# VH-VL binders against Laminin subunit gamma-1 (lamc1): the designs that were tried, part 30

Target 1, 169 residues: Laminin subunit gamma-1 (lamc1), of Danio rerio (Zebrafish) (Brachydanio rerio) (q1lvf0r505to673)
Amino acid sequence: RDDEGWKGKQRDDSSVPVQWSPSSGEISLISEDYFPIYFVAPDKFLHNQLLSYGQNLTLNFRIQRHDARLSAEDVVLEGSGLRVAVPLIAQGNSYPGEETQTFVFRLHDTTDYPWRPTIKHADFQKLLYNLTSIMIRGTYSAQSAGYLDNVSLVTARRGPGTPARWVEK
Below, E stands for the ipSAE of ESMFold2; O stands for the ipSAE of OpenDDE; V2 stands for 0.75 times the mean of E and O plus 0.25 times the DockQ between their complexes.

## First folded at step 23 (VH-VL; framework fv_tislelizumab)

Design x1 (from w6 with heavy chain W102E; at its last look DockQ between E and O 0.80; V2 from the best seeds 0.00; counts 0 for: pae E 3.5 > 2)
Fold by ESMFold2, look of step 23:
Structure x1 (fold): chain C 169 residues (1-169), chain A 118 residues (1-118), chain B 107 residues (1-107)
Amino acid sequence: as target 1 above (169 residues)
Amino acid sequence: QVQLQESGPGLVKPSETLSLTCTVSGFSLTEYYVHWIRQPPGKGLEWIGYIYHSGSTNYNPSLKSRVTISKDTSKNQVSLKLSSVTAADTAVYYCARLYPYEGYFDYWGQGTTVTVSS
Amino acid sequence: DIVMTQSPDSLAVSLGERATINCKSSQSVSDEVAWYQQKPGQPPKLLINDADTRFTGVPDRFSGSGYGTDFTLTISSLQAEDVAVYYCQQYYKRPHTFGQGTKLEIK
């Protein structure tokens, strides 16, 4: 029930404080400005995540205002010197609203409304092999807030059997 | 109708402070940001900066030490001061309205020419 | 700072023909590029935002494309009124930066 190592960052690498709600368990980012601020995932989501290829990144998210302006880079993955991004509504997700919604992003290059830029299957796997950054955009308008909860990176089980999910703390 | 208009002295001597005012109408400075952008003669555009609703500022690092931007929402005015000017500061100075929640400019003033010379 | 480099610096195109202006950024700016038209003695006028979206009231002959570092403004059928200098602008990171401009003339 804390920020769990999540950090706030603008695209110019400047740090922005992440706020935490002990009662709701949400973390939030609050914007004074029109530039997007991103939640930056802690180390537990990074490094070798190859077993998540073809699986889902899921998150619960809501915004303070209904007038959100999405971008091409609302969710960003970096790894092995590669970088891909998608808008929040990619892959059939609904527009964010004031009520918490679950957003699902499949970690592969063959889904409708794919990650950009387009990279080869092997390169997407290489990206996940040495995942160095996951950024989730938190702010979508001036003087607004975004609230993030329950981020999970689904992992395929190694060997025979049903894939198991791993849950964030 | 949305309008922005720059005003100020057309001639400024080297080492003096350039002082300009942007007067706006047709929109509220409490809802929209207004930025300053300049254009030297025959050259491209250079973003100068703006002031947040909170009173904090964001300036182009190349000009940051010499720039002060302020606003007076009751007068519908945004002001620019540029200290210690040189001939390199000769330009047309524009104020421009930021399209809501984006980084591009939908309305521009006509511009005011400032010449820095002895 | 992100450098925006336009090419060519100038071009001449016959009336009714296609004009193409390129803009390259020194690093990825996603699709966060705008294009402006500036006629002599006038302020810039917004044409395209988000690399490919025409701003309200801009004629259909103007189109934009690109993602990442390479962007293009196209005028499909040049009109006499399109004589101007055209600028690209990135708004991905501050400071906002503009290309050096491309002067478009009628041949």
Scores: ipSAE 0.389, ipTM 0.781, lowest interface PAE 3.5, mean pLDDT 87
Fold by OpenDDE, look of step 23:
Structure x1 (fold): chain C 169 residues (1-169), chain A 118 residues (1-118), chain B 107 residues (1-107)
Amino acid sequence: as target 1 above (169 residues)
Amino acid sequence: QVQLQESGPGLVKPSETLSLTCTVSGFSLTEYYVHWIRQPPGKGLEWIGYIYHSGSTNYNPSLKSRVTISKDTSKNQVSLKLSSVTAADTAVYYCARLYPYEGYFDYWGQGTTVTVSS
Amino acid sequence: DIVMTQSPDSLAVSLGERATINCKSSQSVSDEVAWYQQKPGQPPKLLINDADTRFTGVPDRFSGSGYGTDFTLTISSLQAEDVAVYYCQQYYKRPHTFGQGTKLEIK
């Protein structure tokens, strides 16, 4: 096991090295700044993820310090020219702390799931069909680290129905 | 009570170096970031930069080549140096405290006017 | 750099009436926008953070809204003491940038 291809990124698109801990299996990011650094998901989580619609994105996460500030863009999805995001505490998730917690995010456009900005049902599926980025905020305070592990994107089994075909506009 | 106060010469000659000091009280520079922001007469606000707790710095790219920010934590002071000044650097210079781990400024100094003139 | 563009540049509103100031960012800044009030001879004063959250001590007549690229500062009932220049600011990424300011006067 290694960092599995996870990368680090700032909002200005600058690259940040991800640290991997062989003892814990966690990957980590550390910042001396108040601006966030994000974990960037590897290719295996991307491309056609239409079957993940209505399913869960799950991750284990902890932070070095509990006195952190959250944002509207702690978890970010991009695809088909669309971008949606949620705070880490969205959808009933707890505030991150020093102990590892499991965070669960349903990939659905319903108003009960506060992905922002709000987009149409068809657009959310289009986003997943051409998923180009999953970013998870790693740092939440100055001189602080975040630790990520066990990221999973649940994929539904194909039923007897015919999958919809999407055409890029 | 949180306070920030800018000080330094109000007049600087062209090509010289502008030097200002921000003295803070009511909080520690080990816990809060202090930024420099300036405002030319009758114009808007321009962010200059700040210094990390580690002592490293981050500057506005438009001023990076001329700006130096330093701090003396024991004296509760943050300093700004701007080299090779021109008339375009005439402004009110503010130091401001960053709200913890955010990106907005909750406390500001009263500002100090610096005029660049021969 | 993210450009913050306010509209209008100047605004005259009657006492007790609603004042609306808009701010548009050149790219999405999520909700990471602050609003400041600046009176002559004074530094800016923080009014709103996170686009829609009144800062401590700010009167209820001030409110903010928006997400992404379009943001609005609203004064529900203009008071005489509200005459000032107002600035929006993004803190989504460096460098921090401000709008050019909106001068609010009493009609």
Scores: ipSAE 0.877, ipTM 0.932, lowest interface PAE 0.6, mean pLDDT 94
ESMFold2 (binder alone), look of step 23: mean pLDDT 93; pTM 0.944

Design x2 (at its last look DockQ between E and O 0.63; V2 from the best seeds 0.00; counts 0 for: pae E 2.1 > 2)
Fold by ESMFold2, look of step 23:
Structure x2 (fold): chain C 169 residues (1-169), chain A 117 residues (1-117), chain B 107 residues (1-107)
Amino acid sequence: as target 1 above (169 residues)
Amino acid sequence: QVQLQESGPGLVKPSETLSLTCTVSGFSLTEYYVHWIRQPPGKGLEWIGYIYHSGSTNYNPSLKSRVTISKDTSKNQVSLKLSSVTAADTAVYYCARLPYWGYFDYWGQGTTVTVSS
Amino acid sequence: DIVMTQSPDSLAVSLGERATINCKSSQSVSDEVAWYQQKPGQPPKLLINDADTRFTGVPDRFSGSGYGTDFTLTISSLQAEDVAVYYCQQYYKRPHTFGQGTKLEIK
């Protein structure tokens, strides 16, 4: 199996190899310092994802070390020239640890789901109509790794959109 | 307790290589990164780069072709070489410690390097 | 590269008065901005990290604020020892870049 088109990227546009973990079947990013490295989602999660408005982005994630340093921008969405982000623990998610956890992010603009910056309903929908980037931060400490699996982008029960999914590594 | 000290020649001729050493004490180079930053006379600060624990490097793209940073953890030293220098490389050169990433909590006193014939 | 633009380039403030220094980034840097003080003949000294978090040992009169593109350093009651050049710095992306500096003087 393979990484199914996931890429690794730092904020300064430098590429970082996504690693395949044969023992765990996960993809991973390995850090040398605290500078954030992101998993960048492949095309199947992008473009017109309007039917995911009000639905969940779900992922399984764990870290190698317990000393994670979170940021304001651990999960980032870009689309239609708009950009929103949240910390990994936003919306009631637990702090990451060495055991795999499921993280859930509701794709909605209400104050209960505080994506930052705050944008209006119409703008969140525009963002999802032309989704150009989903980035999930993989590294949270120096000389450490983050492991990602089972990313899914939930869609409404009906509509022209295709549910996004992740292929097991 | 934490100290950084830059050392090296204060005068370098054009087209030659500038070579500096940062000696650190009060912390381990296995736990903290040290970066190089420079400041031309009367001007602002420019980040140069650093070396990872693995030995690979990250440099400011503006200087990347001319800069080499290396380290010797057993001697608590981080070294900077800048090749093919010109008068524009005249500056105070600092080494500084990262407590996390991106910002610098302790700085050396700086060493002045003048590029002149 | 992300450009950090400070205003004003220089500022004269009477002892005991408030000094305000602004920094604007060319694109969003979240809260990942630091402020430094540099006195003549000395290296820079960290004052603020993460836009608003005072570094250990920095006097209470120094405060920072901002998110995104607009950031402010405030000195609530200017002391004689605060005469220096002040720099903002973003660490959201590499290369890490600094503002051009703001020279703070006593009127």
Scores: ipSAE 0.495, ipTM 0.791, lowest interface PAE 2.1, mean pLDDT 87
Fold by OpenDDE, look of step 23:
Formats: sequence, structure tokens, C-alpha cells
Structure x2 (fold): chain C 169 residues (1-169), chain A 117 residues (1-117), chain B 107 residues (1-107)
Amino acid sequence: as target 1 above (169 residues)
Amino acid sequence: QVQLQESGPGLVKPSETLSLTCTVSGFSLTEYYVHWIRQPPGKGLEWIGYIYHSGSTNYNPSLKSRVTISKDTSKNQVSLKLSSVTAADTAVYYCARLPYWGYFDYWGQGTTVTVSS
Amino acid sequence: DIVMTQSPDSLAVSLGERATINCKSSQSVSDEVAWYQQKPGQPPKLLINDADTRFTGVPDRFSGSGYGTDFTLTISSLQAEDVAVYYCQQYYKRPHTFGQGTKLEIK
């Protein structure tokens, strides 16, 4: 086990090295200022994730300090030219803290705390069909670290159901 | 009470270096960021840059080659130097506090700097 | 750089009437927009942060809205002391950038 190909990125697309802790298995990012740094998911989470529609993205996460400032883009999905995001506390999740918590995000266009901007279900599926990026905000305060582990994208089993009838143009 | 105050010469000759100091009180430079922002006469606001708690700096790319920001935490001071000034650098210069994320909650009164021969 | 474009550049509104100022970003800035009020000879004063959160001490007649690229500052009932230039600012990405300003006057 290693960093599994996770990368770090700022909003200006500059790369930030991800630290890996062999003892805990966590990957971490450290911010020297107030701007967020994001964990960028490796390829195994990307591409055709249509079967994840309606399923959960789960992750274990903790922060170095308890004074977290959340944003509208703490978890970000991109695909098919579409971008949606939620705060880390969306969908009933708690505020991050110094203790590891499990965060759960349903990949669906209709949730208690919806992904923003709101998009149609067909577009959400289109996004997942060609998922090009999953970003998880790693830092939530100045001069602080965030720790990520056990990220999972749940996929439904292919059943005898009716396949989606949209075509990517 | 949070206060910021800019100081420095109000007149600078072309090609010389503009030097300003921001003195803060009511808060610590170890807990808050102080940024420099300027406003040419009758115009809008231009972000100049700031200094990290670590001492690293981040500048507006448009001014990066000419700007130097430093700080003396023990004196509660943040300094701005702008080299090779021209008339285009004539402006009111502000220092402002950034508490969390990119917006400025407290500002100095500003100091006018005129570039003229 | 992210360009913030305000509209209109200037407007006149009668006392007690609603004033609306718009700000458009060249790319999505989520909700990371602040609004400032600047009166002559004074520094900017923070009114709204995070697009819709009033700063401490700001009268409730001031409100902000928007997400993505389109943002609005609203003064529900214009008061005489509201005459000023208003600026939007994004802090989604460096460098921080401001709108060109909107001059608000009493009609």
C-alpha cells in the first residue's frame, strides 16, 4: 500500500505533493496559507462510473485543527464538461475534527443537500459516465493538515434492469 | 480594537522604490494575514499581495517582479516595497486584514503615494 | 485572472427604493464573493462575504445572493447614507480580483 496515485492540487492547478504515512495508511496535505488544497483521485475512481449513480462516495477524513472553515466546494465531481460540488457537511455529515470520521456522499441529483449547481438527472449520469475528476478538499484552515483514508466509490451490480437511454454527444 | 495604519512617503520619484509600512494593533500577525491593495485615483481596487505566516509571499503576477512584502511580527508591522515606480503606481495604498478566506474584514485608512518628478 | 464585471457602472435610486447591483465572474467562483462599500475618502468596508453572509454590523437592508458566475447585491430600501461606490470581489482563486465598481447615487 502507498499513496495509491493520489495527487495534490490547488485551484490554480499547481501541484502539491501528497504525504503518505506508512504507519497510519493516511495520505495528507499541508497548507501554508488560507487557500485550499485538494486531494485528486487516481484513475481507478474515474472514467465510466455510471453504475455509481445513486450510490455512495465514502471517505475517512480528519483535520489537524478543530477550527475548520467549510466551503461550497469541499467535494467536487467533474465529467462531461459538468462540475458539481458539496460542502463536507452536506447530506448529514458532521463537521470534520481531529478524530477520523467517515463521510458519505450520495451520487445523485436529488439529495437533502444537493450537489451544486443543481443539474438534471440525465446530466448527473452523463457526468458519472465520463468522470474525469474527483477532488476532496484536504485543508480547512491556515497552516493546517488534512488526512484522508479509505476512499470508496460504491458501484451497483449490473442487473437485468433497463439501461440508461442517453448518448454522449 | 482592530486597527491597521499605513505609513510612508507620499511622494516618490520615477524609477525609485516605493516603501510603505503597515502597523497593526488589536490582533496578531501570527493569527491573521495582512494584504496590500491599491487604488489609483478614480479607479478600482488592485490586489498586490501578502506574506504567509511562514514568511513566504504571494504577489499579483502583474506586479510580482517589482514587489517585495516583508514583516516584523515583533513590531506588528508588514512592509511593502515596489521598485521602478512610474506614474501608473500613483494610488492610495491600503493594508487590510484577511481573517479566514480571501475577503478583507478590516482596512487601514490608506496612504496616498504620488509618483512624480 | 478571473475578471469580475459589475453592472451597471452607475445607478440612481430613489430613497426607500430597492437598489440592485450585479457582478459577473469570467469563470465560476462558487460562493466565494465579497461585497464592499466605499465612501469618498474612506477605505472599502466589508458588507457581504461568501456571497450571501452579512458581515457583523451591516444593516439587514443589505443582502447578497448568487452562486457560480452571477452575483447580486441588493439594498432593499435605499438610505441616504448608502450613497457610495460598491465593489464585488472574488477570492476563489489568486490573484484576488475586484469588480470595476458601481456608483450608487440618490435619484
Scores: ipSAE 0.864, ipTM 0.928, lowest interface PAE 0.6, mean pLDDT 94
ESMFold2 (binder alone), look of step 23: mean pLDDT 90; pTM 0.893

Design x3 (from w6 with light chain T53Y; at its last look DockQ between E and O 0.75; V2 from the best seeds 0.00; counts 0 for: pae E 2.9 > 2)
Fold by OpenDDE, look of step 23:
Structure x3 (fold): chain C 169 residues (1-169), chain A 118 residues (1-118), chain B 107 residues (1-107)
Amino acid sequence: as target 1 above (169 residues)
Amino acid sequence: QVQLQESGPGLVKPSETLSLTCTVSGFSLTEYYVHWIRQPPGKGLEWIGYIYHSGSTNYNPSLKSRVTISKDTSKNQVSLKLSSVTAADTAVYYCARLYPYWGYFDYWGQGTTVTVSS
Amino acid sequence: DIVMTQSPDSLAVSLGERATINCKSSQSVSDEVAWYQQKPGQPPKLLINDADYRFTGVPDRFSGSGYGTDFTLTISSLQAEDVAVYYCQQYYKRPHTFGQGTKLEIK
């Protein structure tokens, strides 16, 4: 297909072009310096993602080099004026390497899932209800590339039960 | 042993161009970044900019229009040029090393004082 | 630009007592903050990186803490050689910015 609308972004809000490989299906970002470049998720991952509460965000990822420096904000969620983030190795994930591996992040507010800053479950749901941004750090070292593929946001199907209610503050 | 040393004229006239050189040893410019940072008398620190391994540059927006940073890897030197100087550019100028995974400066030159005066 | 604001601008602490310097960022900078010590006539010296990691060779009486917008440098037991100006610095995004500095003196 193509890059499916994924964009590249730096923390200073500057735009970076995402490269797409037709052969591998991967999208990639390359950084010349130590500042991270993030993959920015397209619209299909955003908006009302309340049903993803307690579900997994999964992605296949690899880096060009063996060495990497992780950060507290390798995966970032924004919505409803709230922002939470985790390092890539959070929740039992391994360090990224040259070989593609799957990273799994549960979208939950419990302390076992160290999204930072810690927020209440109501706020986490509020964030997902109006999800405006998903950013995945693409570069982890200077003059290196990161490769992203097969990003999935799992959504639960509504059961026969009563929908959970939350009050927006 | 890691070492950085700034050099250049200590006096520059207004409207002229300030030119400094940072000579490094104990590490390679192909592995580390060298940044320029200045400190006006009795004031804090201001980041100026740096040069990528590729030769491209990144400057503080406040100085971008007047700053040029270049390097000569074979001589282990990084240069700073600041055009159209005024008294506000009087400062101690430092070059500092930055590891490619970091955003902080682990080694600094001793600094060189540049005074802008007619 | 991210503004780093230190407090206080100056403080005097007795020998052997704890010294605390605060740094507040205008926006969240995660843990990407460094602290430097600068003595007269010398360049800044790196003390802390990543908010709470003591750099190599730095005495253990120096410690850093914080995340987001509020950061603290602590000297648990002030020594005479600790008299200096201290700076915080963010490297979350360009341009790099420093706090205005805190002058630490012996009371």
Scores: ipSAE 0.799, ipTM 0.909, lowest interface PAE 0.7, mean pLDDT 93
Fold by ESMFold2, look of step 23:
Structure x3 (fold): chain C 169 residues (1-169), chain A 118 residues (1-118), chain B 107 residues (1-107)
Amino acid sequence: as target 1 above (169 residues)
Amino acid sequence: QVQLQESGPGLVKPSETLSLTCTVSGFSLTEYYVHWIRQPPGKGLEWIGYIYHSGSTNYNPSLKSRVTISKDTSKNQVSLKLSSVTAADTAVYYCARLYPYWGYFDYWGQGTTVTVSS
Amino acid sequence: DIVMTQSPDSLAVSLGERATINCKSSQSVSDEVAWYQQKPGQPPKLLINDADYRFTGVPDRFSGSGYGTDFTLTISSLQAEDVAVYYCQQYYKRPHTFGQGTKLEIK
C-alpha cells in the first residue's frame, strides 16, 4: 500500500516525492516544471543481475497528457561504473499515452535501437553484474504526471522452467 | 511576433540592488518560461535562473543568495533583482524564452547593459 | 556544475572552406547540447538543439554532432555573414552552462 521503495529524482540529484494512488495501485511523479523527473528503482532490482542479461525489463506506464516529449535517456541503467540509456520508444515500444501500455527493454548490447553509448558484450554483462541504478523517466511535460506500475526484471535460471522474475506494483 | 525587451538602469553603484524588467509580447507567461542570462564584457554567457509557473524559483547556485526573480503574467513582465552588486556584476543582461519542455532558448531580448561603478 | 570547454578559442577560415568547432563537457550530457551564434552587437541565436537537430530557419551549411561528452559544430562552406562568436550550451543538468565561446573570422 505504498511506493514499495521507489524514489523520485531529478538529474541534479534533488529528490521528488513519489505519489501512491490507492485507487489504481500505481506510483506517480508530478512535474512542477519542465525538467525530467525519474523513478529510481529500489534495491531489490539492483546488485548482481547478470541472470537478466538477454532478458527483459518490463513496465506498465502512462502519462497524464499525450503531448510527451521524449529524450535519449528515458530509461537509464548504471553498474560497475558503466552507464547506458534509451528513449522510451526504443526497441519497438509505442509512444506513451493516457492509457497504460507495456514497455519492454531487452538487456542486451545488440538490440533494435540499441542502448547508448554502445558498449562491448562483456561490458554490458559487467554492468549487470553490479547494477547500481535503474531510472525510468516519469515526467514528459511541464505540469503533468507519469504513472508507473508492474515493473519486472526477468531472470534466467539454471534448469528447466520459466525464468524467475520480480514484480513491483 | 515574439518579442522580449529588457529595461532598467544602466548604472548601479556597488553594494546596491540591480533591478531589471523583461517585457514580453507575442506569447503568454502562463505557457512559456523566461530565463535571465548575463554576459560580462568580452566574456561568455552565464545562466541566472527563472521562476516556475507555481511561483517557486530555480537559481544558479553561484548567485542564489543574491537573486530574486518574480513575474506578473497580466503585465507580461518578468523581473530580476540582484542585491549587493560588485564590479563583477557588470554585464549585458538578457531575458530569453525557453523552448517548451527543454532547456534551450529560442528567442532572446536585445539585452541591456548594466555597469557597476562608483 | 558541468563545465563546457570549447576549442579553439579563435578560428580564422577562408570563405567557402569548412569550419569546425568542438565542445567538451566535464561529464556526460547525453545529446542535450545546443549551439548558438552571436553576431557582433546582437543577442545569441539558436542554431542546433539536441546536438544535431538544425533549428527552424537555420541554413543547411550548419550541422552538429556528438553524444556524451564530445560535440562538434560544423559550417560546411563558410559565408561572410557567419562571422560571429559561437557558444555551446548543455541543458542536461541545472545550472545550465555555456562554453566560453569560439570567435570565427574570415582568413
Scores: ipSAE 0.470, ipTM 0.806, lowest interface PAE 2.9, mean pLDDT 87
ESMFold2 (binder alone), look of step 23: mean pLDDT 91; pTM 0.918

Design x4 (from w6 with heavy chain N58D; at its last look DockQ between E and O 0.72; V2 from the best seeds 0.00; counts 0 for: pae E 2.9 > 2)
Fold by OpenDDE, look of step 23:
Structure x4 (fold): chain C 169 residues (1-169), chain A 118 residues (1-118), chain B 107 residues (1-107)
Amino acid sequence: as target 1 above (169 residues)
Amino acid sequence: QVQLQESGPGLVKPSETLSLTCTVSGFSLTEYYVHWIRQPPGKGLEWIGYIYHSGSTDYNPSLKSRVTISKDTSKNQVSLKLSSVTAADTAVYYCARLYPYWGYFDYWGQGTTVTVSS
Amino acid sequence: DIVMTQSPDSLAVSLGERATINCKSSQSVSDEVAWYQQKPGQPPKLLINDADTRFTGVPDRFSGSGYGTDFTLTISSLQAEDVAVYYCQQYYKRPHTFGQGTKLEIK
């Protein structure tokens, strides 16, 4: 294992190095200020992820300190010119802490804690069909670190039937 | 009680360096950030920059080449230097407090007027 | 830089009536917008943070709303002491930027 191609970025698109721990398998980001730094998913999570519609994005995550301020954009998906996001505590997830927790996010336009901004069913699928970015907020306070591990994008198995045809507009 | 107070010369000649000090009380510079923000007469607010707890700095790109912010935690002071001033730098200069979990300013100094004039 | 554009630049509202000030960002800033009130000779005073959260001590007639690029500050019933210039500010990313201000007067 290694960092698997994960990148670090700030909201101004400046690059931040991701640290990898061989002992724990975790990747980490460290912030010196109050602006968030995001983990940026590698290519293997991107492109046509239509079969992940209705499935879960899961990740193990912990923070250095117990105190954190969440945002509306802790998990961000981009694709087909669309952008949606949720707080880390969305969809029944707990607040992050010093102990590793598993966070689960259903990739669906209608959830208990919906992705924002709200988009139509067809647009959410379009987003996943051309998924260009998955960002996971790594830092939640100044002078602190966040640790990410075991990120998984569940993909449904193709069953019998005719595949849907998508046309880019 | 949280307080911030700006101090320094109210008059600076063109091409000289503007120097201001923000003295804080009621909170620690190890827990909060202090930013500098200015307001030209009759105009809006312009963010200048701040200093990290580590001592690193972050400035508005429009002023970066001329701005230096430093701090003395033991004296509860944050300093601003702006070099090569012109009439465009005439403004009320504020220091403001920012909590390290958000990016808005909850407490402000009363501001100090700096006029650039020959 | 993210440009914050307020509208209108100035407005006059009768006492007891609703005042509405809008702020538009050049790109999405999520809900990371603050509103400030500034009276003559005074520094700005924080009113709203996180787009819709009233700051401590702020009267409940002040409210904020919005997400993404469009934000609104509302004073449900204008009081005489509300005469001031109001500013929106984004803290989504550096550099911090403010709207140009809206001057609110009594009609």
Scores: ipSAE 0.818, ipTM 0.914, lowest interface PAE 0.7, mean pLDDT 93
Fold by ESMFold2, look of step 23:
Structure x4 (fold): chain C 169 residues (1-169), chain A 118 residues (1-118), chain B 107 residues (1-107)
Amino acid sequence: as target 1 above (169 residues)
Amino acid sequence: QVQLQESGPGLVKPSETLSLTCTVSGFSLTEYYVHWIRQPPGKGLEWIGYIYHSGSTDYNPSLKSRVTISKDTSKNQVSLKLSSVTAADTAVYYCARLYPYWGYFDYWGQGTTVTVSS
Amino acid sequence: DIVMTQSPDSLAVSLGERATINCKSSQSVSDEVAWYQQKPGQPPKLLINDADTRFTGVPDRFSGSGYGTDFTLTISSLQAEDVAVYYCQQYYKRPHTFGQGTKLEIK
């Protein structure tokens, strides 16, 4: 558990336990109400991630229940005093289900990849230059769970970037 | 037909405990949450809190030390107790049903007026 | 707590004219704002959720807009039955908070 570093938080910064499955390598959050609980990424995903501009944030995710309430802020990035967010289904992603699906978010400010609020090209790069928070919403209904696996950031360096793994199986 | 109805004494003396009951029909308390919300005279609305299906509670921090919410699913009732009342607790008290998976309220009771007076 | 501040506190609008009510939050609440109508002697009734989505059965003369901290409820053509107090509510984080209300009257 010491080597994963993922935290669970609500929007008011209150802490929620993240549960880990040694057999599957998934982490999970359990909801008791309708307020979102977020997976908060460890430091290895943060700081200077400018080389991920125009590249993908990729994650595997599933929910315990069929019903899900999405929001405008299901994936949240903060950096350099800036903040942008997107619904889980943004950029052509399918609704989450009980089977694990891959979700892909392009880290780009064009209107084809809408992040809200809209910020300028240079500001999105500035955000990634000093990335201070990545939050991935884990709970989408009351009395339910969300399961996260295989979070990666792709870089524009020579050849394919190595993803920053979050959980070891 | 979804209905909520508040009941309880309209007059409560200072320092005593205010006790209200919300009786519901047309839906199950095992599937929907009911919240308590109050409205002081001539003022806006204040969220009080609710009880989870697990039995744990979520209360407005401003009231949490004095509030107890419970439910009896077999009687279709949600109860509110507010201890050590003062004149500031004079209000219309509503119970309201939470719209599933969201933080807003689709059905409200008629409200019951509670006056705290000696 | 997130403070929801409405403006104006009251307004009078002629029948058939446009009424505009504003709500400002003390911090960003995304689009997680609802609007309620409360007629005299009645409980609040839900009009708008998620800042701009009319709840089922609400007449299309009611519309909402906004994101972040600034939100607007608009009644495009005021009817006599629209005399009420209107409240905004955020549900972004605990505790749920409501605006102080805007009283709408016929001029």
Scores: ipSAE 0.420, ipTM 0.790, lowest interface PAE 2.9, mean pLDDT 87
ESMFold2 (binder alone), look of step 23: mean pLDDT 92; pTM 0.931

